# Ledger of designs, part 7: VHH binders against PH domain-containing protein DDB_G0287875

Target 1, 92 residues: PH domain-containing protein DDB_G0287875, of Dictyostelium discoideum (Social amoeba) (q1zxe2r132to223)
Amino acid sequence: SKGKSGWLLRKRPGRYDKLYSVSKADKYLRLYENEDTDNDPLYELSLENSIIELKQDLHLQLTLGNSERYIFTHESESEIVSWAQELQATMN
Short names: E, the ipSAE of ESMFold2; O, the ipSAE of ESMFold2 at other seeds; V2, 0.75 times the mean of E and O plus 0.25 times the DockQ between their complexes.

## First folded at step 3 (VHH)

Design s11 (framework vhh_surovatamig_d1; at its last look DockQ between E and O 0.07; V2 from the best seeds 0.00; counts 0 for: pae O 11.2 > 2, grease 24.3 > 24.2, placed apart)
Fold by ESMFold2, look of step 4:
Structure s11 (fold): chain B 92 residues (1-92), chain A 118 residues (1-118)
Amino acid sequence: as target 1 above (92 residues)
Amino acid sequence: EVQLVESGGGLVQPGGSLRLSCAASGFTFSSYEMSWVRQAPGKGLEWVATISSSGSDIDYVDSVKGRFTISRDNAKKSLYLQMNSLRAEDTAVYYCARWPLYDAFDYRGQGTLVTVSS
């Protein structure tokens, strides 16, 4: 995979959190408070043995190897589709 | 099979308190975020609160902030909702649910009724 970075909306009950998201070829998805990636990420999600599903309502569901679930979306259909492609490529 | 059993509901006057409990079985409770949802008479399901698997990340619907406290005991596989300063608008059947909530019929218990009335 070529990597990707950009803003994603993480679905929470009753709200969405805006997180600056970074994927690289190391099989991690890192979620930051802002674009300054020199800071520690709020989350480091291992993609090893994960499942990625793009739902019909354009929500991207990431199920980690330990069964934790994260749900993302974006206002742009092309952007969320691109993220699905990136994460699927990183797992392969 | 995933099972969730709610208890602790009842009749209470406005301003009163109740503590709801949920006993979980059939899954690794400590690995999942858990939620309380409610259904008032004649209305749809409304999300109330969520607590992360470790208990470190908690969120509430605005109408209950400062009045309700969600908590969990992973050793007892139990989820709790402490409800203080109850109002008539809190009257509902309360359900314990495993997050994410995609199919509430398969992922919630029978509910426990909370009635806030003089």
Scores: ipSAE 0.012, ipTM 0.352, lowest interface PAE 7.7, mean pLDDT 85
Fold by ESMFold2-Fast, scan of step 3:
Structure s11 (fold): chain B 92 residues (1-92), chain A 118 residues (1-118)
Amino acid sequence: as target 1 above (92 residues)
Amino acid sequence: EVQLVESGGGLVQPGGSLRLSCAASGFTFSSYEMSWVRQAPGKGLEWVATISSSGSDIDYVDSVKGRFTISRDNAKKSLYLQMNSLRAEDTAVYYCARWPLYDAFDYRGQGTLVTVSS
């Protein structure tokens, strides 16, 4: 798929939530401290063998091939749906 | 089988320091986000610190910011917590944990006791 960039809030059970600048390109999802992507990403997540689920409460759940789970939300319903579609299109 | 073994706890005076270690085995340590969580006597689990797989993203609970430092050595498959300026309120069993803590596939170690007392 073509790729996508934007801000996402990461839900972290038992911890405080954290906002990341997120970029999806090819089979990688990269999380940055801010929108300056010339810096190294804080996380570089391979989407290979991943499971992407948009839950009824509009929490986007990403389960990586190594079983690590990332949960994202956005204030805009259309934006989190758009992210779910972009990530799901990569796997199908 | 996933195994996490903590060490380094003990009795220390207020203002003292301790360094906790966690040895990981049974999984690709360098691919996982790791955390330290603690449980004080009679209290629930409290998250203390998290470090990303690369070591680049680090977060702490407010009460330990500036006093505790989380670090990792992926080659040695080890996680560390350097605890400085210890307070009585830091008394707890400290657990090394693989994120997410409460999932059916989540793992934590046996814990190491830290007692801060005068």
Scores: ipSAE 0.434, ipTM 0.752, lowest interface PAE 2.2, mean pLDDT 87
Fold by ESMFold2 at other seeds, look of step 4:
Structure s11 (fold): chain B 92 residues (1-92), chain A 118 residues (1-118)
Amino acid sequence: as target 1 above (92 residues)
Amino acid sequence: EVQLVESGGGLVQPGGSLRLSCAASGFTFSSYEMSWVRQAPGKGLEWVATISSSGSDIDYVDSVKGRFTISRDNAKKSLYLQMNSLRAEDTAVYYCARWPLYDAFDYRGQGTLVTVSS
């Protein structure tokens, strides 16, 4: 896959955090505070041995190899579906 | 336009119960996580409870755990708060809120007043 960049909402207890998300061929999902990706990401998530599930409520659940869970969504159904497809393709 | 209309507030004795309702319109209710927030007289807003769009993930502020139950009916575009074992400290205006998906937009109704007093 060629990668994808865009905003995602990460579910937290009692809120969503808006994170600029970048997936590249190195099989990492990087989450930034804003679109200025020259800065260090807030999170670097390895997609190796991870599981990606798009739930019926259009929340994307990413379970990392170390069992940490990250839950994302987007206002656009097509965008969250596209993210699910991109992340699955990156793992293959 | 987006509307959230709260109801069900009133005067109740300590230890009593109330059920708050919120009727939503003007947006796709089933796509949004929803919350109850409250504002006691002279104080700031306090988050009370949140329920995911499907209803499968629920969180509460510690002070209401075991006493309040948040629920939703996506077919009726409605959000609920069952409040049991009410205390004086629960006295507040309660607001139904759609969580912001992007900065600067938090939709709230006009609220419903809950007064817990003898």
Scores: ipSAE 0.006, ipTM 0.139, lowest interface PAE 11.2, mean pLDDT 84
ESMFold2 (binder alone), look of step 4: mean pLDDT 84; pTM 0.857

Design s12 (framework vhh_surovatamig_d1)
Fold by ESMFold2-Fast, scan of step 3:
Structure s12 (fold): chain B 92 residues (1-92), chain A 119 residues (1-119)
Amino acid sequence: as target 1 above (92 residues)
Amino acid sequence: EVQLVESGGGLVQPGGSLRLSCAASGFTFSSYEMSWVRQAPGKGLEWVATISSSGSDIDYVDSVKGRFTISRDNAKKSLYLQMNSLRAEDTAVYYCARWEPYYDAFDIRGQGTLVTVSS
């Protein structure tokens, strides 16, 4: 896929974390504290053997090959749908 | 049946320590993100700490950072909360809770264990 960058909200118990998210052709989703991607990412998530599900409440569930799960959302419906499509395309 | 059973609560003086334990049964413990949540007298439920299924990703509410440590032992199907430098404001019933991402909710919690911090 062409790649995508932008802010996502990661849902954890008790909070939402705003993370600058980057998907590239190397099949990793990298999550940064802010837009300065010259810094190390907070998370590097391998999309190999991952499963993506966009729920009806517009929360995107990413299950990694190691069974760790990440939940993402966005204020904009079009943005979270776009992220779901981009991540699915990257896996395929 | 799915169960979470807490232990380790009690009465302790300010500045003291307690270690809470939670024994899980009836589900694949190692597949779930687990949390500690608490309810102080007269207040609502408050999230305290979370640990990912592998133990690699840990988070705390700001008021306990540096004082509390969450950990897990997947082989023993157990969750722990080490509480140091306890304050009167930490007085609460503490619950072990399972995070179910499919429901975006804590779908299971234990019976709770009371922690009272007073002089």
Scores: ipSAE 0.248, ipTM 0.565, lowest interface PAE 3.1, mean pLDDT 89

Design s13 (framework vhh_surovatamig_d1)
Fold by ESMFold2-Fast, scan of step 3:
Structure s13 (fold): chain B 92 residues (1-92), chain A 119 residues (1-119)
Amino acid sequence: as target 1 above (92 residues)
Amino acid sequence: EVQLVESGGGLVQPGGSLRLSCAASGFTFSSYEMSWVRQAPGKGLEWVATISSSGSDIDYVDSVKGRFTISRDNAKKSLYLQMNSLRAEDTAVYYCARWEGYYDAFDIRGQGTLVTVSS
C-alpha cells in the first residue's frame, strides 16, 4: 500500500471524534489528536488479523484481531472509500 | 435471560463521591463495549463514559473528565463508575448500557440507579 494520511470522524456513543489518521506500510493505523504527527498518537491500531467493512451509509467498520471495533466516516464519499481501499491493501 | 443490574446510587453532598456498579448476566459481557449513560430531571439521555471490551480504550463526556473513572472486570462480568467531586448537575438516573455500535443505540439498558447531589 502507498500509505495515506488525513482526517477521519470516529463514531462513539452520542458523538463523532475528529482524528488525524495515518496508515503506513508497517500495518498500523495511527490516530492523532491533530496534524502534528511528531506528537505521540492517541491510538496505534494493529491491522494484523483485522477486518474492514464499508457500510452502505459510508461508515467504515474496522474490527481488530482482538475483536475491538473502530467505526469511521468522512463527509466526502470518495475519501472514505479511499480509506477503505488503503486499509484493505495494507492488511494484504 | 439477558440482565443488567445497577446499584450504588444515593444522596450525596456536593464534592462527595459515589461508586456505581453494574452486574451483567445472560450474555458474553467480555465481547461488548459498555457505557454509562444518564438522564437528569427534565432532560434527555446523555452519554457519560465508555470502555472497550478489553478495557484498553476509555472515553468520557467533557463535563466529567478528571472526576469520573469507568472500569470493568470481565471475570466478574461487572462494570463500575467511580464518581468524585460530584456537582449538582450530576444529579440523574444512571444506566448501565451495552452499546450496539453502528446505529448509536444502546440495545440493553438496566433499570438505573438514582444519584442525587444536593446540599
Scores: ipSAE 0.205, ipTM 0.514, lowest interface PAE 3.5, mean pLDDT 87

Design s14 (framework vhh_surovatamig_d1)
Fold by ESMFold2-Fast, scan of step 3:
Parts: sequence; C-alpha cells; structure tokens
Structure s14 (fold): chain B 92 residues (1-92), chain A 119 residues (1-119)
Amino acid sequence: as target 1 above (92 residues)
Amino acid sequence: EVQLVESGGGLVQPGGSLRLSCAASGFTFSSYEMSWVRQAPGKGLEWVATISSSGSDIDYVDSVKGRFTISRDNAKKSLYLQMNSLRAEDTAVYYCARWDSGYDAFDIRGQGTLVTVSS
C-alpha cells in the first residue's frame, strides 16, 4: 500500500489518546505523541496476522497476531473509513 | 476458564495504607490492559486506575493521583494496587477488571474485595 499518516483517537479505559499515526509498506502501524516522526514512536504495531474490523459506531478494532487489541476512532467518518481501508490493504 | 481473584481488602483508619492483589487465570494476562474499578455503597462503578499490557502506560482517576499506585507482574499473572493516604471517600468494593478493546468494555471482573476506611 502507499501508506497513510494522520491523527487518530485511541480508546483506552477512561480516556481517548490523540496519537499521530503512520502506516508504511513495512506492515507496521506506528503511533507517535505528535507529528515529529523523527522521535521514537510510542507504539509499533505489527499488522502481520492482524484482524481489522470497523464497527457501526465508527470505532476501528485492530487485533494483532499476539491477541493485543487496539481501538481507534476519528471525528471524521471519511477519515476512519480511509484508515480501515489503508490498514486492510497494508496487511494484504 | 477466565478468572480474576482479588485480595487484600480490610478495615483501615484514615491516613492508612492497604495493598490489593489480583490473581488472573485462564487467559494470556500479558496481552490485556488491566484496571481497578470500585463501587461505593449505593453508588455506581467508578474507574480508578489502568495499566497497559507491558506496564508502560498508567492512568488514574484524579481523586487518587499521588496516593494510589497500580502495577503488574506478567510472569506471576498478578495485578496490584498500592493505596496510601486512604480517606473515608475511598470506602468501596474494589474489583480487578480486564479491558477488552474488542468490546470497548470491561468484560471480566473478579468477586471484589471490600475496603473500609473509618475511624
């Protein structure tokens, strides 16, 4: 896939975290504290053997190969749909 | 079979300390975010603290910041809550809870352990 960058909201117990998210051809989703991607990411999520599901409430559920689960959303429906499509394309 | 078993509750005076423990079994403990939630008499459930699967991301409700410390031991499949400077308002049943991001919810809770703070 060609890759995608942008902000995502990650749902955690009790809060949402705003994370700058980067998907590249290496099949990792990297989550950064801000747009300065020269810094180390807070999370590096391997998309290999992962499952992505966009729920009706526009929360994107990512289940990694190791069974860790992450939930993402966005204020824009078109953006979260675009992220779901990009991550699915990257895994395939 | 998925189980969470809490222990360590009791009666303590204001300003005292307690350490709660939670033993997990029946699932891959190291893959889940874990939380402590509490319920005071006659009130609803209140989230208290969360710790990420690796232990690196921790968060607390404002009323306990600086007083409570959540920690985990993935090798022992155990979750802990160190409670210092306890107040009467901390009186509640404390539950160990598993966060399932697939459900956007706490899907499993233990039986709870009662903490009573009174003079």
Scores: ipSAE 0.167, ipTM 0.501, lowest interface PAE 3.5, mean pLDDT 88

Design s15 (framework vhh_surovatamig_d1)
Fold by ESMFold2-Fast, scan of step 3:
Structure s15 (fold): chain B 92 residues (1-92), chain A 120 residues (1-120)
Amino acid sequence: as target 1 above (92 residues)
Amino acid sequence: EVQLVESGGGLVQPGGSLRLSCAASGFTFSSYEMSWVRQAPGKGLEWVATISSSGSDIDYVDSVKGRFTISRDNAKKSLYLQMNSLRAEDTAVYYCARWDEGSYDAFDIRGQGTLVTVSS
């Protein structure tokens, strides 16, 4: 797919983690501590056999093939919608 | 039946250590992010520590960083909290909790709790 990079907020119990997120044509979503992508990502999420759902409260639920879940949001509605579109385009 | 059962609480002196355990049953433990949450006497619930389903992602409330260690054993369906350098302010009932990110409730399952008392 076209690829996308930018900040996402990952929902956790009691907090949100700000992660620099990168989606590329290799069907991985990689999450970094900051914009320095020369460092190793904190998470490498395979999007194969994954499911995405953008909920009414603009939280994006990503369920990986191994059933592990990640919840993302963004302060910009257009940005979280754009992420949903990009991730859906790369999934099987 | 879906259940979480905590153990390991007790009375300990300041500077002491305790290890809490949580046994899970009735659900696929390895698929869920797990947390420890506590409630001090007369206070609300406070999140303490979280560990991802694989164990690779861990976080703590600032007041326990460097003192507490959360861990899990998916084969044994168990969650642990190693508590070192205990302080009087750590006195609380400690709950093992399952976090269901897909629900609008912060924790969809909690155990009965185990009391930790740090004598002043």
Scores: ipSAE 0.090, ipTM 0.427, lowest interface PAE 4.3, mean pLDDT 86

Design s16 (from e06_27D with L101T Y102S E104Y; framework vhh_surovatamig_d1)
Fold by ESMFold2-Fast, scan of step 3:
Structure s16 (fold): chain B 92 residues (1-92), chain A 121 residues (1-121)
Amino acid sequence: as target 1 above (92 residues)
Amino acid sequence: EVQLVESGGGLVQPGGSLRLSCAASGFTFSSYEMSWVRQAPGKGLEWVATISSSGSDIDYVDSVKGRFTISRDNAKKSLYLQMNSLRAEDTAVYYCARWDTSGYYDAFDIRGQGTLVTVSS
C-alpha cells in the first residue's frame, strides 16, 4: 500500500529528536537525520512481529519483534494518529 | 528484587578520566533501554546518556558528546560510562536509570543509589 513520509519527534529522556521518516510496503520504518532521504537512514526498524500502540497522551509506542522500544510524537495530533494508522496497516 | 548498583565515582582532577559501572539485578536487563543521569549540587536531575536494549542506538547530552562513552554488557547485566576530559561542571552524583516506556516524558521507573563524581583541583 501507499507509504507515508514526514517528520516525527523521537522521545528520549529529557528531550525530543526531530527525524524525517518513511514507511514503505517492505514493512520497514526508516528514520533519517533530516529531510534528505538520499542519505543513509539513522535507523531501519523492521515492523515484522511488531506492536504499535498510540497512548492517550498521543505518544506512539513501537515495540519491535526483538523487544526494542521506540516512542514517537508529533506537534500535530492528526499527524501522529495518521502515523499510527499507517504503521498498523503496513504491518498487519 | 529489582536493583541497580553504581560504582566507580571518586575525586579526579580536571582533564582526568573515570569509568562508572552499574550492576543490574531482578529484571531482564537486555530488554530495557538504560540511561545515565546526574544531579549537580543545588541543581535538578539532568539526563546524560542513553543506550538501547541491543546497544545499537546511543545518544548523549550535548555537553558530554565526544568526552563520554556509554556501553553495556547484556551477558554481565552491566551498564558503563567512560568519562574522559572531565570538567568541574561534571561534578555530580551519577545514577544508573531504567527508562520507563509508559509514555510519560522523562520518566525513569528505577534508579540506583548513585555514585559521587567530584572534579576539582
Scores: ipSAE 0.064, ipTM 0.414, lowest interface PAE 4.4, mean pLDDT 85

Design s19 (framework vhh_surovatamig_d1)
Fold by ESMFold2-Fast, scan of step 3:
Structure s19 (fold): chain B 92 residues (1-92), chain A 123 residues (1-123)
Amino acid sequence: as target 1 above (92 residues)
Amino acid sequence: EVQLVESGGGLVQPGGSLRLSCAASGFTFSSYEMSWVRQAPGKGLEWVATISSSGSDIDYVDSVKGRFTISRDNAKKSLYLQMNSLRAEDTAVYYCARWDYYGSGEYDAFDIRGQGTLVTVSS
């Protein structure tokens, strides 16, 4: 049983949104407005049948089973690589 | 081949309304954030509105907030822009744009494939 939590930057047209991100053993990635995870998440993303690709510019592309795409990055190269590995491991 | 076909532009009086449509083909429309961008005569390209793949996240340039509404129909592979309370400053060619970030970092640009639709606001 593994998990990861921390801030991610979500790339949108013309901007980045700072989201507190939580990956748990239930195979959902949940994105919160802030660190108070007792509040409802802004997004609950099912990782079942998802695809992850880490691009050369250190942006992580998550394509969900329903074909929706989310693009994430982080100021720290080691952190975005760690997120890519954690999400890939969780998706099994 | 990615295709985006805009329609619905025309000549309208100040204070009038128009509804723009964009028909998409050649890609998985429901996977992409879609935007409307415009180019006024003699000016550069300006972002107007964006809608997320599911339709839940919407954003507008400040000058059109409260006047324009972006929407999408993923089953019909269509994007819309309802334009109310039109002003002379809204005169532009309007383009439907697919936002596609390839991770190169060099060009975080909108993928504009259509001919655009001309909106002229004049009395």
Scores: ipSAE 0.293, ipTM 0.602, lowest interface PAE 2.6, mean pLDDT 87

Design s20 (framework vhh_surovatamig_d1)
Fold by ESMFold2-Fast, scan of step 3:
Structure s20 (fold): chain B 92 residues (1-92), chain A 123 residues (1-123)
Amino acid sequence: as target 1 above (92 residues)
Amino acid sequence: EVQLVESGGGLVQPGGSLRLSCAASGFTFSSYEMSWVRQAPGKGLEWVATISSSGSDIDYVDSVKGRFTISRDNAKKSLYLQMNSLRAEDTAVYYCARWEYYDSSGYDAFDIRGQGTLVTVSS
């Protein structure tokens, strides 16, 4: 796929963390403090050997090869569905 | 059988410190996100802190940020909570818990196995 960029709200155990500027390119998902992707990402997530699931409550669960989990959502259903499709297409 | 055994609680004065420990057995500890949750007298469960399976990703409830530090030792199958600058409102039974999932109810699923360790902050 050509990649995707946008904002996602991250869910942590106990609460919602914050909105991240998110960029997907190749087999990496990168989370940034803001929209300036020329700065270093806060998180750089390898999608290799990962599992991507969109839950019925429209939360996207990403389980990385090292068993780390990241859960994202978006106020727009079409946007979170689009993110799920982009990530799932990368793994297929 | 999954076991989680908490220890380290006690009576301390406001401003004091305690270090809680949790010994895990019966599962692959290094594969799970672990959390500390607490229950104050007469209140419900409150999530306090979480640490990812590798230890690289940590989060806290706002009321304890800057005061509490969660850590883990995967080789020893142990989880820790260093509590500094304790306040009366931190009085609670503290449980270590395995985080299993988030569901549509808006509550996190915490797998609590032990009896907890009591922390009392009073003068």
Scores: ipSAE 0.249, ipTM 0.554, lowest interface PAE 3.0, mean pLDDT 85

Design s23 (from e06_27D with L101I G103S E104G; framework vhh_surovatamig_d1)
Fold by ESMFold2-Fast, scan of step 3:
Structure s23 (fold): chain B 92 residues (1-92), chain A 121 residues (1-121)
Amino acid sequence: as target 1 above (92 residues)
Amino acid sequence: EVQLVESGGGLVQPGGSLRLSCAASGFTFSSYEMSWVRQAPGKGLEWVATISSSGSDIDYVDSVKGRFTISRDNAKKSLYLQMNSLRAEDTAVYYCARWDIYSGYDAFDIRGQGTLVTVSS
């Protein structure tokens, strides 16, 4: 996988947070406040020993090796499908 | 069966502090995201704060950010909410809740009677 960058909506109880998301070959998903990735990310998520599942309602569930869960979606079906494929390829 | 028991509420003056506790049993507490939700008199449920299973990821509703602190003790199977600089608008019954994503993304598994917080002069 060449990696992927773009906006994702992260589901929290009662809200969605818009995060600029970056997946690279180092097997981390990094989440930023905005497109300025020279700033520190808000989250660095190790994809090692992770499980992802794209649900029929187009929410992507990412369960990290430490059992922490991140839930993502996107207004575009093609984009969230693309993210699911990219993260799965990066894990493999 | 899942049990969540809240305590620590009471009557306080504006600007005061309270610490709420929640004792969990009947499930693997360390595997779940936990939340505090509240219901003010005559209003619906409002999400207040969430903490991830390990405690490393924490989020608050904007109106309490910088005033409230959520924490957990997985060994004791307990959830806490430290409430500082309390305002009249914080008056509510507070419930601890398991985020029940299996029932929906805004679903909470609330098992207790809650604990009443009254902020009044």
Scores: ipSAE 0.393, ipTM 0.667, lowest interface PAE 2.3, mean pLDDT 89

Design s24 (from e06_27D with L101F Y102W G103S E104G; framework vhh_surovatamig_d1)
Fold by ESMFold2-Fast, scan of step 3:
Structure s24 (fold): chain B 92 residues (1-92), chain A 121 residues (1-121)
Amino acid sequence: as target 1 above (92 residues)
Amino acid sequence: EVQLVESGGGLVQPGGSLRLSCAASGFTFSSYEMSWVRQAPGKGLEWVATISSSGSDIDYVDSVKGRFTISRDNAKKSLYLQMNSLRAEDTAVYYCARWDFWSGYDAFDIRGQGTLVTVSS
């Protein structure tokens, strides 16, 4: 996979939705406070043994190997579809 | 065996403070996002605070912002909630939770036993 970066809104049911600067490289998805990736990531998520599903409501659901779930969305349909394809390509 | 054991609850007057602790065992605590959730008498579960595995990303429900502080010590495998300026509406059983309750699947049995906090005069 060639990687991808951009802003994604993380849906946190029962909690506040939160915007992250997201970077996908190799088998890792890293979440940052802003676009400056020289700072340490807030989250470093291994995509190994993960399940990636783009739901009909355009929520991108990521289930990690440890069973933690992350739900992302974007204002642009084409952008969230692009993210789904990038993450799915990593598993295939 | 995965275990989460809460402690530190008690009876306090409005305006008082309590510090809750959660001792984790049986899993790699340092790899998981952790949360505090609560259940007031006769009500459903309410998320209170979340902290990322590194401790770098922290969020609170609006009603506790500025009053509560979540923290963790990965070396001690412990999660904490410092509760200041307590209000009657904070009365609840507080649970330490490893799973994301609100992602559409309830993992009821992965949270701890709970610790009761009663705020009353």
Scores: ipSAE 0.313, ipTM 0.637, lowest interface PAE 2.5, mean pLDDT 84

Design s25 (from e06_27D with L101I Y102L G103T E104G; framework vhh_surovatamig_d1; at its last look DockQ between E and O 0.68; V2 from the best seeds 0.00; counts 0 for: pae E 4.5 > 2)
Fold by ESMFold2, look of step 4:
Structure s25 (fold): chain B 92 residues (1-92), chain A 121 residues (1-121)
Amino acid sequence: as target 1 above (92 residues)
Amino acid sequence: EVQLVESGGGLVQPGGSLRLSCAASGFTFSSYEMSWVRQAPGKGLEWVATISSSGSDIDYVDSVKGRFTISRDNAKKSLYLQMNSLRAEDTAVYYCARWDILTGYDAFDIRGQGTLVTVSS
């Protein structure tokens, strides 16, 4: 797929973190503190061993091969749907 | 049967330290994000800290940052909370809990009786 970059809200217990998120053809989702992607990402998540699920409440659940789970959402319904499509396409 | 058993509470003076333990059984401990949650007498539950299943991602409520340390030992199926610089407002029953992110993003699965921490001069 073409890749995608943009802000996502990551659900943590008791809060949401705003993370600049980057998906590329190398099958990684990288999460940055801000838009300066020349810095190291806070998280580098492999999609090749992952399960991606878009829930009815518009939360996107990413389960990695080591069982760690990441939950994302966005204020825009179309944006989180677009992210779900992008990540699924990248994984395929 | 899922069990979570808390221990290590007690009476301490302000500025003191305690180490809480949670023994888990009846489920695959290493697959769950785990939390400490506390309840002061007569009050609601307050989230304290969470640790990811691998231990690689840790978070705390602001009021305990720099004073409390959550950790886990997946081989021993155990969760810990090191509490330093204790204050009167830390007085509560402390529970360990599984964080159930699939059905409720702030839902905590509490199974034990908790362990009482009393911080008083």
Scores: ipSAE 0.177, ipTM 0.544, lowest interface PAE 4.5, mean pLDDT 87
Fold by ESMFold2 at other seeds, look of step 4:
Structure s25 (fold): chain B 92 residues (1-92), chain A 121 residues (1-121)
Amino acid sequence: as target 1 above (92 residues)
Amino acid sequence: EVQLVESGGGLVQPGGSLRLSCAASGFTFSSYEMSWVRQAPGKGLEWVATISSSGSDIDYVDSVKGRFTISRDNAKKSLYLQMNSLRAEDTAVYYCARWDILTGYDAFDIRGQGTLVTVSS
């Protein structure tokens, strides 16, 4: 994959958290509090052996190799579809 | 058949503590994010806390942060809520819930029958 960065909404019970998301050629998805990626990410998710599913309601479910689940969406349909394509391309 | 059974509720004075337990059966407990939700008399459901399937990602509603601690034991298929510094506003029926996108992200339809916590003088 060529990488991608941008904002995603992470679904939590009763809310969405806006996270600056970065996918690089190192097969990690890093989630930051803001665009200042010099800070440590809030989450560093290994995409090795992960499963990605774009649901009909345009929520993107990422299941990691350790079975942890992360659910994302975006206000723009084209953007969440683009993220699904990026993560699928890097999925092992 | 999915079953969730809450216990540990009771009557406690303000400032007191209770520990709630939830026994799960009929599904792979270790694969699901679990929540506590509560319903005060005459009110709707309020989400209280959520813990990821591995236990590594924990979140609380602001009103209980610093007072409540959610935990899980995947080997025992059990979910817990340690409730300290209880206040009258915490009076509610507390439900153990599986957070499952099958029934809706915030519906909490997969839950037990609840355990009553009453905080009063």
Scores: ipSAE 0.236, ipTM 0.598, lowest interface PAE 3.7, mean pLDDT 88
Fold by ESMFold2-Fast, scan of step 3:
Structure s25 (fold): chain B 92 residues (1-92), chain A 121 residues (1-121)
Amino acid sequence: as target 1 above (92 residues)
Amino acid sequence: EVQLVESGGGLVQPGGSLRLSCAASGFTFSSYEMSWVRQAPGKGLEWVATISSSGSDIDYVDSVKGRFTISRDNAKKSLYLQMNSLRAEDTAVYYCARWDILTGYDAFDIRGQGTLVTVSS
């Protein structure tokens, strides 16, 4: 995959968290508090043995190899579809 | 039959502590993200804290951050909430719940009667 960077909304009970998200060739999805990626990420998610599912309501469910689940969406349908495709390509 | 049974509530003075427990049965507890939610008198349900299936990802509502600690014991099929520095506004019935993403992203599967926490002088 070519890599991708941009904002994602992470769904938590009762709220959405806006996280700057970075996918690279090393098969990690890294989530940052803001666009300053020189800071440590809040989360480093290994995509090895992960499953991606984009639901009809445009929420992307990422299930990691350890069974942890992350739910993402975006205001733009084309952007969340693009994220689903990028993460799937990176896993393969 | 899915069961969630809360316990540990009681009357406590402001600044005091309580530890809530939830005993789960009838499902694979270790596969589910678990939450504590509460309902204060005359108010709606409020999400309080969530813990991932492995215990590695934890989140709190801002008003309890630094005071409450959620934890789980998958071998015992139990969920816990350690509540410190309790305030009058923490008075509520507390429920343990599974996040019910099939019903909606702000929906909770609540099974038990809850446990009452009253913070009063």
Scores: ipSAE 0.420, ipTM 0.675, lowest interface PAE 2.0, mean pLDDT 90
ESMFold2 (binder alone), look of step 4: mean pLDDT 82; pTM 0.834

